# VHH binders against q8ne09r852to980, part 15

Target 1, 129 residues: q8ne09r852to980
Amino acid sequence: KFSDLLNNKLEFEHFRQFLETHSSSMDLMCWTDIEQFRRITYRDRNQRKAKSIYIKNKYLNKKYFFGPNSPASLYQQNQVMHLSGGWGKILHEQLDAPVLVEIQKHVQNRLENVWLPLFLASEQFAARQ
Short names: E, the ipSAE of ESMFold2; O, the ipSAE of OpenDDE; V2, 0.75 times the mean of E and O plus 0.25 times the DockQ between their complexes.

## First folded at step 9 (VHH; framework vhh_8k46_1)

Design z3 (at its last look DockQ between E and O 0.79; V2 from the best seeds 0.00; counts 0 for: pae E 3.5 > 2)
Fold by ESMFold2, look of step 9:
Structure z3 (fold): chain B 129 residues (1-129), chain A 126 residues (1-126)
Amino acid sequence: as target 1 above (129 residues)
Amino acid sequence: AVQLQASGGGFVQPGGSLRLSCAASGFTFSNYAMGWFRQAPGKEREFVSAISTSGGYTYYADSVKGRFTISRDNSKNTVYLQMNSLRAEDTATYYCAAYEWFDEYTYLDSSDYDYWGQGTQVTVSS
């Protein structure tokens, strides 16, 4: 399960490589960047703001989260859009921390329900068991 | 200059209702989360409620959940607190506050809020 993978550094690296070879590394990169944001000390508002802006610029665009290959459904994308305060805020501003957490939930769902099962069923994983 | 003007306080019997308003000026209201705090005489200031910049997330102290409702109107630069089923322990001065760069882990901490209103008194007594 995904939590077990997170605690096994060797298999986590194999999973990362699996995603890379399948041109699907954006989900894990996004999940990881948001997790790093959540680990920045709460009172370090400048650092959290800078990381939030980085995540927004890298992932909250039409090439990933608001595009055809998004981990979120169109309905879920619309909900994130409303939670963020609209496209104008996404383009020009920081997002509130809860919006990033909501995005991470959708990304984690695809990692757990699509990519992890495919990884566990891969020949490369089976050979190592 | 930044101003937060809280109003709507008063005297009410237990079980009654009040609606607090906080009108904001001097900053871009839609970029700020808003919070309500209260302080009774002889007690420390405590968190009551908070609302995200867009209004998409709302937060409540356990003592007020189900009785109080926070809302905002960004076109009017105003945050509201609807207080129902009021109790004697709700008696306090209620303060509104603004929080840029809202963080879900620090909304309880009054030291993280950037701007504060002067407060409005709520007194619940028979």
Scores: ipSAE 0.320, ipTM 0.665, lowest interface PAE 3.5, mean pLDDT 88
Fold by OpenDDE, look of step 9:
Formats: structure tokens, C-alpha cells, sequence
Structure z3 (fold): chain B 129 residues (1-129), chain A 126 residues (1-126)
């Protein structure tokens, strides 16, 4: 179902707006940013590194991914922390690229299992069917 | 100056073990993925193993899977290659290499590695 949204720009925008109205746009933002990262050719080191740093700084902090409202469980957060190399790495260094993909999985899980069902059950969605 | 100093090579019988070490200096070790390559006489240099900057990800050539283990100690600026169950075909000069910022698409390609150490010879022979 989430993949269906990705293939429908208009419906994807509706989903984005839905999340925004519920003050829950961060998950989709994070997912989208990581998706954009994934679209950068791996031969473009500088661009990938820059985007990775941007993502790291924006989402890998106590305000989001490592925060109380994280899309990841504590166990998953700890796993990502371990894979990341700890706070020192997160705060002062560059993360390994695969770590971002791991993060995206957790974010996508909440999008698919929490927000997407709510979106599909919404009156707004029904009205467009 | 950047330096990668490899050690641990030598002569060993088939089935034996060796542990290679590569000590790095002159750059921020923890920001670099590390890899091992090897080159036998008359053959091209080939990928052996790689480890991400934080050690969370390791990769191996099919020919060494289950026998070799790569690890690193960032506090010592050192990467290791534990080689068990060595075979004659493992005979080669082994090279340590560094690549800034680990990317899953680049660890196989020697051309993506930024720094290289001098080789250490591994000879497996009865």
C-alpha cells in the first residue's frame, strides 16, 4: 500500500498533508530524505556524504529518532546506535551509508503500520474514492 | 603523512592460521572504511574483505567466507584480518586499504580506496 502511494503523486501529496494535519510529518520527511540519498549515484561521493550529514543532523538526535516519540523501538534505537558507532560518531563524524537505510526501514514501518492505515480510514480518503 | 603499516604475514601450512594487522596513521582512522586486497603473482588484485567505519558491516569475498574475519579497533587505529583454514590459493601479497566513509556500493572496487599500504606476503604451502 505504501508503494502504491509512491506511485501516485497526487495521493502521496494527500498523505503528506494528512500527516501534517496530525503534526506527524517528520516520518515522511525522514523517509523522503533518505530516499533522495539513495537516489544519488554512489559515484558521487561528495553529494552522498553531504546528504548523509544533513540527514544525520536532522533526524539522528534526541528530538526524533532517538527521542521519546521515535519511530523505532528502544531495541531498534540501540541497534542503530551500535551500527552508527555511538554518539561520538553521530555527533562529530560521518555515518556509514547503510545505517541510513536501516533507519529508513524503521521509519517506513511506522508509516506503513500506523499512519497509512489511519490515512486509508480517513473520511478524506473515502471521499476521493 | 598517511601510512598503512601491515604486518602478520608469513609462511604457513595448509589449514593453518595467520592474523594480519594494519596500523594506520596520518588520517582520521574512524572516518575510513578499511579493506583487504590480495594479489598473487600473475593475477589481478582482488577484493578480500572490508569493514565499515564503525565495524557494523563486514564483507567478504566468496572465496574467503567462513574462513576469514575482518575486525577493527578504532582506539588503536588498526584493522585486522584473521585468516583461518588457509589454502594454497590464499597465497598472495595482502594489502590494506582505506576508503573515506563507508558506502555499500564502493567497498568492492579497489579504485575507490584512497590510501594503500605496502603489501605483506602470505604463503601457504606444505
Amino acid sequence: as target 1 above (129 residues)
Amino acid sequence: AVQLQASGGGFVQPGGSLRLSCAASGFTFSNYAMGWFRQAPGKEREFVSAISTSGGYTYYADSVKGRFTISRDNSKNTVYLQMNSLRAEDTATYYCAAYEWFDEYTYLDSSDYDYWGQGTQVTVSS
Scores: ipSAE 0.700, ipTM 0.851, lowest interface PAE 0.8, mean pLDDT 94
ESMFold2 (binder alone), look of step 9: mean pLDDT 81; pTM 0.814

Design z4 (at its last look DockQ between E and O 0.01; V2 from the best seeds 0.00; counts 0 for: pae O 7.3 > 2, placed apart)
Fold by OpenDDE, look of step 9:
Structure z4 (fold): chain B 129 residues (1-129), chain A 126 residues (1-126)
Amino acid sequence: as target 1 above (129 residues)
Amino acid sequence: AVQLQASGGGFVQPGGSLRLSCAASGFTFSNYAMGWFRQAPGKEREFVSAISTSGSYTYYADSVKGRFTISRDNSKNTVYLQMNSLRAEDTATYYCAAHEWFDEYTYLDSSDYDYWGQGTQVTVSS
């Protein structure tokens, strides 16, 4: 499971490298950044805002989350757009926590259901068992 | 402080070779993909080559494929660009850049790179 990788630094790194060799490292990056956001205390508003803006700029664009190879379906993309208040708000404001959590769910879904099985089935993984 | 120091540029005749080096400091080099960009006078900065953290995966612009080779030595915190069969159109200022990971969506766009070094001039002329 994906949770098992999170608790094993070595295997997590192997997974990261695996994704990199498949030109698919963005999902893990996005997941990780949002996870870091979630770990920021609620009281630290400035840090939350900064991290939210960072995530927004990096991932909520037509190259990734709203792109043709998005981890989210078109329907899910529209849901996130609505949650965020539309493009105008995405461009100028920070993202609320629920929006980031929703994004992370979609990203994690692809990591768990697409990439993790491929990783576990890889020759490299088998060679280490 | 983060630093990327490029070297190896110079003057060379068409058909000649140069090897650029970029020494990194101030960050965990092995955690970053590295890239080379170039900018000629009056032109926009363009992607030249990129290499993954482990060096197992490389990208090249079509204009340099078969002539340029990117490599890295993580023990020396250095990325290299071997440039063979140089042409006049390769004349440009070359820049080394670092990106925390990359994939097919991020390696081409200079705006996605986190750190940049100073440029080194490459001039190909008879």
Scores: ipSAE 0.015, ipTM 0.339, lowest interface PAE 7.3, mean pLDDT 91
Fold by ESMFold2, look of step 9:
Structure z4 (fold): chain B 129 residues (1-129), chain A 126 residues (1-126)
Amino acid sequence: as target 1 above (129 residues)
Amino acid sequence: AVQLQASGGGFVQPGGSLRLSCAASGFTFSNYAMGWFRQAPGKEREFVSAISTSGSYTYYADSVKGRFTISRDNSKNTVYLQMNSLRAEDTATYYCAAHEWFDEYTYLDSSDYDYWGQGTQVTVSS
């Protein structure tokens, strides 16, 4: 279902707007930023590293991934903390690329299992069918 | 100045064990993935093993899986290669190398490694 939404640019934009009206834009922004990171060619090391640091600073903090609004359970947050090498590394250093992929899995899970069903059941979506 | 000092090589009989160490200085060790490569005389340098910056992800060439174990101690700026069940085909000069930032797709490619040690000789012979 989420993959179907990615193939429909109009409905993807409607989904994004739905999340904005529900103060839930961070999940889609995080997913999208990590997806953009994954599209940067592996040979462009400087761009990949810069994007990784940007994602870390924007999302791996107590306002989002390590806070009450996280798409991940406390257990899952702790496992990501361990994979990253600890809080000091998250705050001040680069992260391994596979850590971002692990984070994206948790974000995508909430998009698919919480936000997408609510969107598909919304009055806005029904009116367009 | 960056330095990678590999040690622990030697002569051993088939079935024996060796532990290689690579001590690093001159850079922030925890920002670098570490790899081991080997080269036998007349052969191309080949990938042996790699470990992510945090140590959470490890990779091995098929020829060494189950026999070799890579590890790192970021407090000592050192990467290790435990080599068990050694075979004659493991005879080579072993090089440690450092790769700034880890990517799961670049650990095999020696051209992605920024710093190289001088190597340590491992000889497995009856």
Scores: ipSAE 0.382, ipTM 0.709, lowest interface PAE 2.6, mean pLDDT 89
ESMFold2 (binder alone), look of step 9: mean pLDDT 82; pTM 0.823

Design z5 (at its last look DockQ between E and O 0.63; V2 from the best seeds 0.00; counts 0 for: pae E 3.2 > 2)
Fold by OpenDDE, look of step 9:
Structure z5 (fold): chain B 129 residues (1-129), chain A 126 residues (1-126)
Amino acid sequence: as target 1 above (129 residues)
Amino acid sequence: AVQLQASGGGFVQPGGSLRLSCAASGFTFSNYAMGWFRQAPGKEREFVSAISTSGGYTYYADSVKGRFTISRDNSKNTVYLQMNSLRAEDTATYYCAAHEWFDQYTYLDSSDYDYWGQGTQVTVSS
């Protein structure tokens, strides 16, 4: 279902706007940024590093991923923390790519299980069908 | 200068165990994923195992799953390969390699590894 949305630019934009109206754009932003990171060629190390640091600083903090409104459960947060090598690495070093993918997984889960159903149930969506 | 110094190879009987070590220097070890490859005579070099920078993710070739364990100690700039239940087909020269930024799609490709150590010979024979 989420994949269907990704393949439909128009509906994806509607979903983005839907999330924005609900002050819940961060999940999609995080997912998108990580997706963009994934599309950077491995050999472009400077760009990958810059993007990973950007993602880390923007999302991997107590205001979002490690915050009270995290898309991940406490257990999942702790798991990611552990897999990331702890706060020391998160704060001072580049993260492993698999860690970002894991984070994206949790974010995608909330998008798919929480927001997408709400979007599909919305009057706006129904009106376009 | 970058150096990867492998050790621990040798002769062992089938069913035996060896523990390879690879000591790194000349680069920030904790920023690199580490991998092991092996090459038998007349065969291509093949992936054996890899471990992420923090050790949170490990990967293994199907042929060694359940028998080999990769680990690392960033405080010692060393990556290890514990090899149990060794078989004759495990006979090869084993190489340690460093990968600056790997993921689930890049750990298999030897060409993506930036630094390579000298090989250490492992011979499994009765």
Scores: ipSAE 0.107, ipTM 0.551, lowest interface PAE 2.9, mean pLDDT 91
Fold by ESMFold2, look of step 9:
Structure z5 (fold): chain B 129 residues (1-129), chain A 126 residues (1-126)
Amino acid sequence: as target 1 above (129 residues)
Amino acid sequence: AVQLQASGGGFVQPGGSLRLSCAASGFTFSNYAMGWFRQAPGKEREFVSAISTSGGYTYYADSVKGRFTISRDNSKNTVYLQMNSLRAEDTATYYCAAHEWFDQYTYLDSSDYDYWGQGTQVTVSS
């Protein structure tokens, strides 16, 4: 279960390494960056805004979230585009904070339903048990 | 000089409709979430509705949900409140307010809003 992995620092690092060796680190990087954003208290608005802009620039582009290897379906990508206010707003302005939560939901779904099962079935994981 | 000019208030019978407008100047409107608050005599100012900077997220007080619709036109620097099925209890001064950047924690509390309009009176009476 992904929540169990989050509570085990050693196995979380093993999962990160597993994804890296499978050229699939972007999902966990995106999830982690958004999780860090969510943990910044709302009273630190400048820090939350800066993190939001960083996440937008790094992940909301045609190389990841709006590209062929997106964790989201084309339909889901279009929903996020609509909630974001369109490409002009994504490129040149800040995103509303709830959009990042919606993106994290799609990223977490792929981590839980694709990558975590492969990790738990891996030779490396079995050898440590 | 930031200005928020609310308009569209007036006298209306129960069951009627009004559309409030709030025209903004002196700041980059598309970077601001917008809210509507209202205050009746002898009562606290209360949250009515809010809309995110993009318009992608809208929020409503339970008392107005299904009857009021918030919208915005960033090309006109204007936020709107369409008020349908008006009741005597909706009688109040309605204020528009602007809040830089939208976060799910910062739309309900009037103290989080940076700029406020002068208000427009809505009176619902038979």
Scores: ipSAE 0.306, ipTM 0.673, lowest interface PAE 3.2, mean pLDDT 89
ESMFold2 (binder alone), look of step 9: mean pLDDT 82; pTM 0.823

## First folded at step 10 (VHH; framework vhh_8k46_1)

Design q1 (at its last look DockQ between E and O 0.93; V2 from the best seeds 0.00; counts 0 for: pae E 4.0 > 2)
Fold by OpenDDE, look of step 10:
Structure q1 (fold): chain B 129 residues (1-129), chain A 126 residues (1-126)
Amino acid sequence: as target 1 above (129 residues)
Amino acid sequence: AVQLQASGGGFVQPGGSLRLSCAASGFTFSNYAMGWFRQAPGKEREFVSAISTSGGYTYYADSVKGRFTISRDNSKNTVYLQMNSLRAEDTATYYCAAHEWFDEYTYLDSEDYDYWGQGTQVTVSS
């Protein structure tokens, strides 16, 4: 499971490399950044705000989350857009914190249901077992 | 100067309805979550409802769930509280408050809100 990778630094790195070879490292990057955001204490408003802006700018655009190879379905993208407050909000303002968690769910879903099985079925993985 | 101006309070019979409004000025309204609190005489101020900056998330106290609806219009810098099926225990002074950058961990705590408006009295009595 994905949680198993998180607890194994070596295998996590192999997974990261695997995704990179498939030009799909953005999912893990996005997931990781949001995870870092989640670890910031809620009492540190400024740091959470800054990190959320960073995540918003990096991932909530037409190149990734709202792009043709999005980890989210069109329906899910629209849902996140609605929750975000629309493009005006995304482009010029800051997001509500829960929106990032919602995004992470979709990203994690693709990591777990698409990439992880492929990784586990790979020759590289088998060679290490 | 920051201002939150609440209106819409008044007298109503049990089962009646009121709609509160809170007009904001002096800050970037769309960057703030908005909340409603209330305080009855001799009681502590309590959370009633909150809405995220974009309106995508709404929260309610258990005592008002299903009866109250919070909404906002960022184009008008206004947050609303539709109160239906009002009860005697809803009698209180209602306060509008602003919370910079919505965080789901802090919307319940009045101490985390940055700006407060004047109270508007709601009295539910037969």
Scores: ipSAE 0.762, ipTM 0.874, lowest interface PAE 0.7, mean pLDDT 95
Fold by ESMFold2, look of step 10:
Structure q1 (fold): chain B 129 residues (1-129), chain A 126 residues (1-126)
Amino acid sequence: as target 1 above (129 residues)
Amino acid sequence: AVQLQASGGGFVQPGGSLRLSCAASGFTFSNYAMGWFRQAPGKEREFVSAISTSGGYTYYADSVKGRFTISRDNSKNTVYLQMNSLRAEDTATYYCAAHEWFDEYTYLDSEDYDYWGQGTQVTVSS
């Protein structure tokens, strides 16, 4: 169902605002940045590398993905840490592209199973129906 | 200058094992994905295996899955290929190659690899 919001620019903006008012905008921002990465043609190596570094620096830190309000369980966080090559590589080097796809799966799961149902049940959404 | 020095080839009977090594110098090894390719006389060079920069992702040609294992040691700037249950069809010159950064779409095509070793011969026969 998350894909339905992508086809409705007005409702997408309402969902983004809903997440902002619930201090939960990082999930959607992370998902969107990784989706943009995935849409860059793979033969544009430099553009894909630059976007992956941006995503790594913004989201793969103790304030979000490796912190207490991560969309991923501790086990899943540790799996991503291992796949990335460890904390030193996350902080100072580039990550392999498949790691970002793994992260997006966890982020999407929380968007679809936690935030989307709350949004669809909100008074603001109901008033527009 | 960049160098990739493959070694560990030799003669082995069917069912035997060999371990190939590829030592790298002249570049930051931990920033490169590594691949193995092979070429038999009269045939096209073909993909064998690849490993991501951190070693977290590995890929294999269908013909070698379950028999070959790729690994790397970034502290030694070396990638390895453990070849078990060798068959006559595995006879070839094996080449290691380096690909800057790792993307799941670029590991199969030899033209996407930036640096190549000279290769090591593997011969499987009685």
Scores: ipSAE 0.223, ipTM 0.627, lowest interface PAE 4.0, mean pLDDT 87
ESMFold2 (binder alone), look of step 10: mean pLDDT 82; pTM 0.828

Design q2 (at its last look DockQ between E and O 0.81; V2 from the best seeds 0.00; counts 0 for: pae E 4.3 > 2)
Fold by ESMFold2, look of step 10:
Structure q2 (fold): chain B 129 residues (1-129), chain A 126 residues (1-126)
Amino acid sequence: as target 1 above (129 residues)
Amino acid sequence: AVQLQASGGGFVQPGGSLRLSCAASGFTFSNYAMGWFRQAPGKEREFVSAISTSGGYTYYADSVKGRFTISRDNSKNTVYLQMNSLRAEDTATYYCAAHEWFDEYTYLSPEDYDYWGQGTQVTVSS
């Protein structure tokens, strides 16, 4: 289960390496950056704001979240665009924090339903059992 | 100077409706989440509703959910509270407040809001 993987540092690193060899590391990178954002104490407004801008610039673009390899459907991408306040706000301003959590849900869904099953069925994983 | 001017309060019978407005000036409105709070005599100020900077996320206290609707118009620098099915326990002074950048952990707490309006009185009685 993905939550079990998070608690096993060695298997988490194996999963990360698996995704890299399958040219699919962006999902885990995005999930991890958003998880780090969520761990910043809410009282540290400036740090949370800076991290959210970093995540927006790195992932909310046509190279990943709004592109052909997005973890979200076109419908879901359009919903996120609307919740974000439009393309101009995404490019030039800060986003509301809940938008990032919504994006993480889509990313986590693909990690759990596509990549984790493939990892657990991989030859490398089986050799360690 | 920063100002939040709440209006639209008044006297209504139980079951009636009111629409509150809060006009903002002196800051970039689209960068602020907006909240409504209320305070009845002898009671502490309590959360009513909040709306994110773009309007994409709305939140309500359980006591008003389904009866009140928060909205905003960033072109008019105004936040609204549509109050339907009003009850005697809704009687209070209603305050609007502004919170720089929206965070789902801080919208409930008055101490996290940066600017406050002076309030508008809502009285629900026969």
Scores: ipSAE 0.200, ipTM 0.601, lowest interface PAE 4.3, mean pLDDT 88
Fold by OpenDDE, look of step 10:
Structure q2 (fold): chain B 129 residues (1-129), chain A 126 residues (1-126)
Amino acid sequence: as target 1 above (129 residues)
Amino acid sequence: AVQLQASGGGFVQPGGSLRLSCAASGFTFSNYAMGWFRQAPGKEREFVSAISTSGGYTYYADSVKGRFTISRDNSKNTVYLQMNSLRAEDTATYYCAAHEWFDEYTYLSPEDYDYWGQGTQVTVSS
């Protein structure tokens, strides 16, 4: 279902706008950034590292992933924190690549199970059908 | 200068245990994934185990799964390899290696490791 949106640029944009109207655009941004990371060839270590650092700084903080409105449950946040190596690691060092994929799973879960249903049930969506 | 100093090798009977240590210096240890490789006489160097920078991810060759455990202490700049239930086929020179930033796509490849230590001999024989 979420994959359907990914294959439809117009609807994807509508979904993005929908999320913005609900002050919830960070999920899609995070998912998209990690997806971009995943598309970087593993042979380009420097580019992967740079993108990883960007993602870490932007999303792995108390304002988003470890914040009160996190896409992840507290338990899942703790798991990610453990995998990350703790706050010291997150704040001052580089994050292991697999952690980003784990984060994306949680973000995707909220996108698919919370926001996508709301989007599909919206009057705006209905009006375009 | 970068150094990886492995220790803990020796002679052991089948079924015995050894614990290898690799002490690192000259680089930011916590930013490097660590790996263990081994090479037996007449054989190619093979992957044994790897651990991510934070220790959150560990990987093992099929041949050592359930018997070997990799761990690290970043406060001591050391990576360990606990080897239990040792077999004759585990006999080899074991090498510690460092890989800047952990990537799940590169931990198996010796070519992707940046630093290597001197080998420590492990001999399993009755």
Scores: ipSAE 0.778, ipTM 0.881, lowest interface PAE 0.7, mean pLDDT 95
ESMFold2 (binder alone), look of step 10: mean pLDDT 82; pTM 0.828

Design q3 (at its last look DockQ between E and O 0.87; V2 from the best seeds 0.00; counts 0 for: pae E 4.7 > 2)
Fold by ESMFold2, look of step 10:
Structure q3 (fold): chain B 129 residues (1-129), chain A 126 residues (1-126)
Amino acid sequence: as target 1 above (129 residues)
Amino acid sequence: AVQLQASGGGFVQPGGSLRLSCAASGFTFSNYAMGWFRQAPGKEREFVSAISTSGGYTYYADSVKGRFTISRDNSKNTVYLQMNSLRAEDTATYYCAAHEWFDEWTYLDSSDYDYWGQGTQVTVSS
């Protein structure tokens, strides 16, 4: 379970390294950046706005979320596009905070259903058991 | 100057419908979430509904779910509240409010809204 990995900091770092070795670190980076956003107190509105813009610019583009390396299906990408208000808003404005949570759900789904099983089946993981 | 001008209130029979409008100016409307609050005489202002900056997320107080629909048109700088199946307890002054950038845990608290309209009276009585 991905939640179990989160509670084991040593294995979490091993998982991060596993993803990097497989050129798949973007999923964990995106998940982590959104998780950091969620930890910013709601009272610090300007800090939360700045982090949300950073996340939008880094991940909501054709190189990741809206491209071939996306953790989301084309249907899911279109849903996020609609919830975001379209390309104009994605490119030039801010996104509503719930959109980031929606994106994180898709990223977490791929971490849990694709990368975590491969990590747990890896020779490196088995050797540490 | 920032302005939120609510309109569309009036007198209506129980079971009737009204559509409130709130026209905005003086700020970039598409960067603001919009909310509707109401206040009856002798009562505290209470949350009614909120809509995210793009309109992708909507929220409702339990007392109005299924009867009220919030919407927005960013090309017209306007937020709407369609009020159906109105009841006597819906009688109140309805206020629109604007909240810079939408955040999922600040939409309920009136103190977190940056700009407020003057309100429009809704009276539901026989």
Scores: ipSAE 0.175, ipTM 0.590, lowest interface PAE 4.7, mean pLDDT 87
Fold by OpenDDE, look of step 10:
Structure q3 (fold): chain B 129 residues (1-129), chain A 126 residues (1-126)
Amino acid sequence: as target 1 above (129 residues)
Amino acid sequence: AVQLQASGGGFVQPGGSLRLSCAASGFTFSNYAMGWFRQAPGKEREFVSAISTSGGYTYYADSVKGRFTISRDNSKNTVYLQMNSLRAEDTATYYCAAHEWFDEWTYLDSSDYDYWGQGTQVTVSS
């Protein structure tokens, strides 16, 4: 279902706008950034590292992933923290690549199970059908 | 200068255990994934195990799964390989290697590792 949006640029944009109206655009931003990361060839170590750092700084903080409105449960946050190597690692060092993929799973989960249903149930969506 | 000093190798009977250590210096240890490789006489060097920078992810060759355990202590700049239930086919020179920033797609390839230590011999024989 989420994959359907990914294959429809127009609807994807509508979904993005929908999320913005609900002050919830960070999920899609995070998912998208990590998706971009995943598309970087693993042979381009420098580019992957740079993108990883960007993602880490932008999303792996108390304002988003480790915040009160996190896409992840507290348990999942703790798991990610453990996998990350703790706050010291997150704040001052680079995260291992697999951690980002794990984060994306949680973000995607909220997108698919919370926001997508709301979007599909919206009057705006209905009006376009 | 970068150094990886492996130790803990030796002679052991089948079914025995050894614990290898690799002490690192000359680079920021915590920013590097660590791996163990081994090479037996007449054979190619093969992947044994790898551990991510934080230790959150560990990987093992199928041949050692369930028997070997990789771990690290970043406060000591050391990576370990606990080898249990050793077999004759585990006989090899074991090498410690460092890989800048752990990537799930590169840990198997020895060519992606940046630093290598001297080998430590492990001989399993009755």
Scores: ipSAE 0.694, ipTM 0.849, lowest interface PAE 0.8, mean pLDDT 94
ESMFold2 (binder alone), look of step 10: mean pLDDT 81; pTM 0.816

